# Designs tried in a protein design chat: VH-VL binders against Rho GTPase-activating protein 11A (ARHGAP11A). Part 5

Target 1, 191 residues: Rho GTPase-activating protein 11A (ARHGAP11A), of Homo sapiens (Human) (q6p4f7r49to239)
Amino acid sequence: VPFNALPHSAVPEYGHIPSFLVDACTSLEDHIHTEGLFRKSGSVIRLKALKNKVDHGEGCLSSAPPCDIAGLLKQFFRELPEPILPADLHEALLKAQQLGTEEKNKATLLLSCLLADHTVHVLRYFFNFLRNVSLRSSENKMDSSNLAVIFAPNLLQTSEGHEKMSSNTEKKLRLQAAVVQTLIDYASDIG

## First folded at step 4 (VH-VL; framework fv_rosmantuzumab)

Design c1 (from R3 with light chain S95Y)
Fold by ESMFold2-Fast, scan of step 4:
Structure c1 (fold): chain C 191 residues (1-191), chain A 122 residues (1-122), chain B 111 residues (1-111)
Amino acid sequence: as target 1 above (191 residues)
Amino acid sequence: QVQLVQSGAEVKKPGASVKVSCKASGYTFTSYYIHWVRQAPGQGLEWIGYINPSGGSTSYNQKFKNRVTMTRDTSTSTAYMELSRLRSEDTAVYYCAREGYSSGWYDAFDIWGQGTTLTVSS
Amino acid sequence: DIQMTQSPSSLSASVGDRVTITCKASQSVDYSGDSYLNWYQQKPGKAPKLLIYAASSLQSGVPSRFSGSGSGTDFTLTISPVQAEDFATYYCQQYYSTPLTFGAGTKLELK
């Protein structure tokens, strides 16, 4: 289902955020120091079981291993019918990252102002969570560039973009990661 | 260091029940799932199920679901597998195994108990 | 259930040889770019020992002469060069879906 149609929870200062995202990020906050948290996905048998329980409204994330929660979080973004970062903005976001040092971050953040209010709230919530993870990189070994490499494919994947990716160069992957790194580093300035 | 130590060999009559123990040491017991696997004489490995020592949730292979119960005692770091209504076909070595090879990957059995031999005969 | 077909059931080799064991899953055991396929070694009277996880990752403490490869449904364990302590039974295991299932085993015997 589209992410606007998902169950939502009211979060102070962020508004209505998908309940799954709030539950997953809140559970992972308790494990933010864990090395390798976002490395590979956790147990696929548990991920499938967790997804089934979450889809049916059952509580289960607090008892799940952190890597399984992290894996389900990555899957959540990958399986959205339309990427949370809309496909029609992807080309502009990548071009923004090819600008000079001062301009690239500003241009990327200005492009985020074109997003719907709801999308802005969700992105600010999630990227502030990732920024908090990056601030614990001495313990968890995940700085903002490491997180960007992991999450860029999940946040910027489209069927149209995926087809183009199959013929693309290393440069496009680096630019996608750079977009995500900017959004992590400047999470509070999104929208 | 990291070890799973199982209870000793059992000889049972058909229709009886057996309860095998698996004592963990050298790691945080509640952080890793415990699986049970059996091996009949001269045969391969067969998965029975798992228990999450945190919270006690279980998942059983449907072949055993009506006869197997898995429990744990967190105060002694011990997992248990009870198999009821025993048949001669249950004669096997029963192993407990930890799910996890390192902190970041959980999808393999990195530590195994030494095995408990069960013989079911009339 | 995912059926694991392992071949050959047994093979004979000499110390110094290169041997390969094949494992085929009845359906793909890949998820999110990773293969949920493990290899174990078992010696008579002992519990199995993890050799390879995620199809190609070598378990800590396992000698580098062991290697795993493959993806999807077709997987291979390679031992090169074979040493005297490697004569044992080897099992593949899928970790993609419950019930977890194992191949029937391959017995590596001294020629």
Scores: ipSAE 0.012, ipTM 0.569, lowest interface PAE 8.2, mean pLDDT 84

Design c2 (from R3 with light chain L100Y)
Fold by ESMFold2-Fast, scan of step 4:
Structure c2 (fold): chain C 191 residues (1-191), chain A 122 residues (1-122), chain B 111 residues (1-111)
Amino acid sequence: as target 1 above (191 residues)
Amino acid sequence: QVQLVQSGAEVKKPGASVKVSCKASGYTFTSYYIHWVRQAPGQGLEWIGYINPSGGSTSYNQKFKNRVTMTRDTSTSTAYMELSRLRSEDTAVYYCAREGYSSGWYDAFDIWGQGTTLTVSS
Amino acid sequence: DIQMTQSPSSLSASVGDRVTITCKASQSVDYSGDSYLNWYQQKPGKAPKLLIYAASSLQSGVPSRFSGSGSGTDFTLTISPVQAEDFATYYCQQSYSTPYTFGAGTKLELK
C-alpha cells in the first residue's frame, strides 16, 4: 500500500500524517533519553507479532519495547512500495552532498522543494522527531550523524551499498548518510 | 544501580517443585523482558523461556513441556520461575537475565542475576 | 531449532596473544541487515557477562580488545591482546528465533 493511501491522523502544524508513524514517534518520545535507541533492531519474532497487531487496527504501541517500536519504524520506511525519497531524486541528492559545506545543505533543501506536498509534511514530521532525538545526544548517544547512518538505507531503499565495499561504494554510503543528516539538521526547512 | 537479585539455593527430591524468584531494582521493571537460563554442573547454557512483565505473556522452550511456569508481581518488581516434576537432570544453576532492548540492544542479556543453585537428589 | 556450533572447545594462550573463537549457526540469523548474534564471557562461579551484541557491537564498559565480526551463519569473536582477566569461558548465542540457543562454549586457558 502506497503511503498516501495508508490510514492518516491529523497532527497540528504538520497536517495528515500516516497513523503508524504518529503512533511510533509519539511512543518513542517517552524513551527519547534511551542510549542507542535506534542502533539495532529488536527481536524478529516480536517485530512480526507487533506488525500483525498494528495491521489489525490496534495501533497501540505502549506495551511494546522501545527497540521493537524503533525496528518497526525502520521496517515501515523500508517496506514502502515507493521510497519516501523518490528514486528520481537520489542521484541529485548525492551530488548535492559533494558540494562545499554551505552549498550542500542549501542544494539538498532546494531539491526537497520538488517533493509532493504530502511527502513534505510527512518528512518534516519524521525528521523533526529525529532532530529532537539528536538534540538529546548527550543522554542517548545518538547524534544526527548516528541517526543518519541508521536511517539512510531505509529511506533511500537501495541494495547497491550492501555488497563488498570498494572506495566508490563507501563514498556512496557516506553520501547517502550525509543527505539524511542534512534533512535531520534542517528538518523544519524541508520543502 | 541496575540489578537482579535471586532467591537462595534449593535442595529438592525428585518429583517436587521449585519456585525461584528474581527481584529487579534500579530500572522500570515492566520495560524489559526477563529470561531464564540454566547451567548444569560443568555444562553450557540452556534457555528456558521468557516473560514480558508488562502484560505477563510468556514463551517457553518446548524441552520443558508443561513443567515450567513463569509469573511476575509488578508491585514488588519480582519475576518467578516454577519448575515442577523435578528430575536429577534438573540439578543446575538457574539464572534470570534482563533483555536489554530499551537502549537499542538486540535481545541481548545485559544484566544477569547471581544465580540460584538447585540440587535434585534422593 | 537453530543449532550453534562453537569452535574450538578449548584454547590455550599467553598474555599478549591474539585469539579467535568461531561460531556457526545452522541457518542465517540475519534479518533486515542486522545479525542476531551475541557473545558472553563467564568466569567460574559467576553469571555470564555480555560482551558483544548484534555480532559486532561492543557492550558499554567492555574493553576494546574484544571485537566481533561476521554475518549470516559464520561469526567470530577476537580478543587482542589477551590479558590475565580474559581467561574464562566464552559463549555465542542467537536471538533470531525461539528457542534462543547457545554454543557449547570455548574455554580460554593460560598456557
Scores: ipSAE 0.000, ipTM 0.480, lowest interface PAE 15.3, mean pLDDT 83

Design c3 (from R3 with light chain L100W)
Fold by ESMFold2-Fast, scan of step 4:
Structure c3 (fold): chain C 191 residues (1-191), chain A 122 residues (1-122), chain B 111 residues (1-111)
Amino acid sequence: as target 1 above (191 residues)
Amino acid sequence: QVQLVQSGAEVKKPGASVKVSCKASGYTFTSYYIHWVRQAPGQGLEWIGYINPSGGSTSYNQKFKNRVTMTRDTSTSTAYMELSRLRSEDTAVYYCAREGYSSGWYDAFDIWGQGTTLTVSS
Amino acid sequence: DIQMTQSPSSLSASVGDRVTITCKASQSVDYSGDSYLNWYQQKPGKAPKLLIYAASSLQSGVPSRFSGSGSGTDFTLTISPVQAEDFATYYCQQSYSTPWTFGAGTKLELK
């Protein structure tokens, strides 16, 4: 079973969310105080083994180390056939972040209204989880800016991202992180 | 205080076997993998293998697979490495190390035992 | 097996200098946005000490004069400014693939 085609679970207030995402976020909530949560992916060998078990429908996330769950969660978004934030919106989202301070958040959230209903529900669920992580930043050292830098490459990467690092690439990466930070800080307002 | 304490120095004849212990304290023993690494005199570090203390599953470097056995005793929070059919080339300091970091899990060796010197000579 | 090549094998420096040690993996050690590359310090008669994990993350309790950078196959450890207690042997290590492998070490010596 492909990782991104796993069954969905009904979640009150959010609707049908991929079961893997629910299981991963729920398991990580028990470790929300962990310093550097998401900063590291854990063991490559364990991540590959854990992904194999998940793909075969085995319930194993609650017993996995938080760093391995976090790594698999990043991989989940990275391996989607199409980015969860559709490529067609990427240019507009980055341009929104170049607006003045007051307007950039409003523009980004307005663009999220163009997303399909299912995508909005999944993003609202996931970003509310990240918002909760950021609210424990005094303990876990992961504020919304830290989380945005970690997740932006997994949520907005396209083929163009393969180019060599340069000033232009660095500017793009900063804008991508800014988009994600807005979605974390205003998670309940997505869509 | 988080620490790994290893058994004392060993002197063995070629063809013998040795069993080195590594006693963990100050943390939940079953929550972190234990690795074994050796260092021959004046040489670099060589990875031997690991054990997951929770389930007892192991992974060995192919170079040692036919001669090494790793076990653990959860009641005493102790990991063991047994190396058989010893050769003079096995003369080295053997270290146990925890896979983790000071604030949690990670894929690096954050805590090391003090080392056990093995001398293999006739 | 992934081969780790460190350079130089040794270098001499004075207190206050900036020194750079290089580590090259025979294949990429990146996975899911992270580099599985660690740096250790070893003093004579002692066990190695973790300095940096995931290529650039400073281990708790390690002074900020130590920093790591790089991704894929090419990595560097920088010590700036060098202090008297930093004269030791430094090892890079990949944890990407079994067997886990170390570089041959770089000995930092007082000039």
Scores: ipSAE 0.000, ipTM 0.476, lowest interface PAE 15.3, mean pLDDT 83

Design c4 (from R3 with light chain S95G L100Y)
Fold by ESMFold2-Fast, scan of step 4:
Structure c4 (fold): chain C 191 residues (1-191), chain A 122 residues (1-122), chain B 111 residues (1-111)
Amino acid sequence: as target 1 above (191 residues)
Amino acid sequence: QVQLVQSGAEVKKPGASVKVSCKASGYTFTSYYIHWVRQAPGQGLEWIGYINPSGGSTSYNQKFKNRVTMTRDTSTSTAYMELSRLRSEDTAVYYCAREGYSSGWYDAFDIWGQGTTLTVSS
Amino acid sequence: DIQMTQSPSSLSASVGDRVTITCKASQSVDYSGDSYLNWYQQKPGKAPKLLIYAASSLQSGVPSRFSGSGSGTDFTLTISPVQAEDFATYYCQQGYSTPYTFGAGTKLELK
């Protein structure tokens, strides 16, 4: 199901945000100081079981282990029918990150102005959450660079086949992470 | 100071039931799955099942499914494993174990109870 | 069920030696770039102790002389140099799917 068709919750200052995203981020806020929260994938069996309960509307996230909530949050973005960052903007976003130091952030944020209003509100909500996680990096060891590496594959996922790691592939992965890092660091300026 | 403390040794006759307790302290009981593993004398480790203390959901190894019941009491931070219709082959040390904080993402068990010895003899 | 084949069943070593224990899963225990393979140490009369998780990650408080490697189906635990307190039984465990399964164990004995 497309993300604009998912159940939504009204969130003050952000508007209508997918309910799962609100529930997951709110639950994880209680664990924001936790070291390595997003670093590792959750148990395959537990993630499948938890996803099934969430998909059927069972209120179980507040009682789930933080690592499983984090795993589901990553899976949520990965499994969207279309990436939350639209595929047609990916090339432009990566090229923006190849500009000079001062220009790359401005260009990336300017490209975010092309996003639909609803998408902007959802991204501001989520990236402000990630920024808050990064501001606790002395405790949780997850700065914006670390979070960007973890979430970039989930947020900019497109099928590019299964190819061996090359210098070109490595460069692309670094640029994807750089895009996400900019969006974390400048979350309030998205759109 | 995370700790799991189990109930004492049990001696049972074939056909009886046993209920072992595992009391957690030093962490949020409902945030980590509790597993049960047994070890027969001189043998290796055998996984019995797990319980999610928050919702009470369980998963049992098919070998034990019709004889094992796992429960918990969140008010006392205690997990329980009941094994019924005991046989001599159930003679073993029974351990409860917590999934680790980081290692739990890989279903690794970082904190273990001291073990409860069960002897089933006629 | 995933079968875990551990070898050797026992080995003798002296303090200061380098020893390697192997573990083979009957199917891949990898998911999303990570290996769901863990290693434990058990001393007589005591509960097992977690040494390595995710094939190669050292558990907090475990000495660096313990290391793990491998992916997919083939994994190794290396102890180098062996110390007197390392004479124990070692078990691998897959965390990929239920029922979780352990290798039969490798007993490390003093020569």
Scores: ipSAE 0.005, ipTM 0.489, lowest interface PAE 12.3, mean pLDDT 83

Design c5 (from R3 with heavy chain Y33W)
Fold by ESMFold2-Fast, scan of step 4:
Structure c5 (fold): chain C 191 residues (1-191), chain A 122 residues (1-122), chain B 111 residues (1-111)
Amino acid sequence: as target 1 above (191 residues)
Amino acid sequence: QVQLVQSGAEVKKPGASVKVSCKASGYTFTSYWIHWVRQAPGQGLEWIGYINPSGGSTSYNQKFKNRVTMTRDTSTSTAYMELSRLRSEDTAVYYCAREGYSSGWYDAFDIWGQGTTLTVSS
Amino acid sequence: DIQMTQSPSSLSASVGDRVTITCKASQSVDYSGDSYLNWYQQKPGKAPKLLIYAASSLQSGVPSRFSGSGSGTDFTLTISPVQAEDFATYYCQQSYSTPLTFGAGTKLELK
């Protein structure tokens, strides 16, 4: 199901955000000090059980372990029918990241102005959450570059399978992470 | 000290029911899932099911689904597994085990109870 | 259900040997780049003890002579060099999907 069709919650300053995303990010805010929170997903059987419960509208995420919530959050973005960052912008976003340091950030943010209003609000909400996580990197060991490496495959990749690392694949993955890092660092400027 | 301590050996007749306890100590009981595994004499390990102590939700192996019930008591940090309509084939050592995740991920059984021997004989 | 095939069923070795135990899953037990495959050691009359999780991660307190490798469907546990206390039964387990399933076990015996 498209993310616009999912249940939404009204969030001050951000508008209508998918309820799962609000619940997950709010629950994880109490645990942003946890070292390695996003590096590995946790139990797959717990993730499957948690997803089943969420899909049937049962309960909230408060009783779930933080690592399982983090894993389900990554899965949420991975399994969207369309990437949250639209596929037709991927080439331009990667090209923007090949510019000089300040120019690449400006170009990436300008490209975000092409996003639908709803998508902008959802991305601002989520990336502001990741920025807050990165600001606690002394405790959690997750700065914006670390978070970008973790989330880029879930936010930008279509459902293409794993490939052996070639120099071209490695370059693409670095650029995808750089796009996500810019969006984390400048979350409030998205759109 | 993190440990799971199980109730003592049971001898039952065919058709009876047995309820095995597993008392947790040294950690937050509601933070880790508890699994039950059995082992028949001279045989390998067989998974029965799990309980999430926080909400009480359970999942059972289809093989046991109509005969097994898992519960917990958060006030005593104790998990229970009840197996009904016992047969001689249920003769086994029954283990409870904690599914660890700690500071990262791993859904392996890091802490095990000592086992409860069940003998089903007429 | 995921079937776990372990080989060999038994193996004789001497102290100081290198031994390998193989585990094959009937379908991939990988998710998001990680393998949900665990190895346990069991001595007679005792509960199993976790040795390796996530195919290759050594459990805290387990000697470095134990190592795990593999991904997808094919996994290996290596013990090198074998010590006297290592003579036990070893089980692989997938934690990718319910029902959780174990290999039939490999008994490591002293020659």
Scores: ipSAE 0.021, ipTM 0.622, lowest interface PAE 7.3, mean pLDDT 85

Design c9 (from R3 with heavy chain S59Y)
Fold by ESMFold2-Fast, scan of step 4:
Structure c9 (fold): chain C 191 residues (1-191), chain A 122 residues (1-122), chain B 111 residues (1-111)
Amino acid sequence: as target 1 above (191 residues)
Amino acid sequence: QVQLVQSGAEVKKPGASVKVSCKASGYTFTSYYIHWVRQAPGQGLEWIGYINPSGGSTYYNQKFKNRVTMTRDTSTSTAYMELSRLRSEDTAVYYCAREGYSSGWYDAFDIWGQGTTLTVSS
Amino acid sequence: DIQMTQSPSSLSASVGDRVTITCKASQSVDYSGDSYLNWYQQKPGKAPKLLIYAASSLQSGVPSRFSGSGSGTDFTLTISPVQAEDFATYYCQQSYSTPLTFGAGTKLELK
């Protein structure tokens, strides 16, 4: 279930994007005003059932509740064999976020130029979706900082490891969120 | 004005069937799952199952699976629960309840119908 | 099936008291950092009313004197200070796994 082997849909301006991601984001656009859209998990009983249907190629997202789709979307990124943001770039991305305000955004975007073209197109699509969610924050209560905290663990964490909460862990989590926030705020400039 | 209004009390003989209605108003009916829960006199709450009004898909508690049927009519925003082969133990108040959505949490019943009393006696 | 055990089955209190009701699940009801545990209040002759969802989140319109805590298998509903309108039966419910199950209820009675 490698990332590049997933079924893809052609999307104007973005190229070939995994069909699940297109279907999930398109379905969620109808509910972009929903308060706390990504903050809490959807129904776990329905998430298990929904994932099973999706894995067997059944169309079902248009009739699914938004929080279940949001939960499945977070799970999609968590379950990738390799993080969509490659592990070998993680240290550099975190170091970039320790630079001054203008430098950190430029450095993060410059690092995104090292990504494969396909990955860049997928990230532009997804982060532009998140930016659109953040633009409705007066209604949905999810600004780019809130979304970054939610998605950073799903986008940057490797399959490895339980880590105890420590000051170094807290700093790392804040930097990971900062990376994701930059990518949301500058989504159209990725790659 | 979000509300669920249920049909009136029913008295049935053992072996009969009952069909309870639950009319939704004040929200988009197809956007929220409807669950059914019952409560026998002086007892606690027991979950029967749910229906997704959008596609009509259902899930039934195994205890009731061979006797319960849930349906809906999107044109009238009404959900139905039919329970067949009634026994005296089915005497209870039957509630429909909406699974919450506006708070971004789909696991809690935020709106309940007023209840339909079913009495099964010979 | 997940068994939900509530204690006590009944509790006597006076207005102004702090009351705690406990709910124990036979297995964890946590998923992805959230607890699928809800609390309802039911008054005689009426439908249940949602008080707390996701173990600790207060439902809109519910007074702040109600609070929920816990994770995994052990959960608590706290009412402080108890008001006259709080004398009712309280139910916990897990929504982690089908069939959805409720505790047997705790009746809060005036002393």
Scores: ipSAE 0.011, ipTM 0.581, lowest interface PAE 8.8, mean pLDDT 85

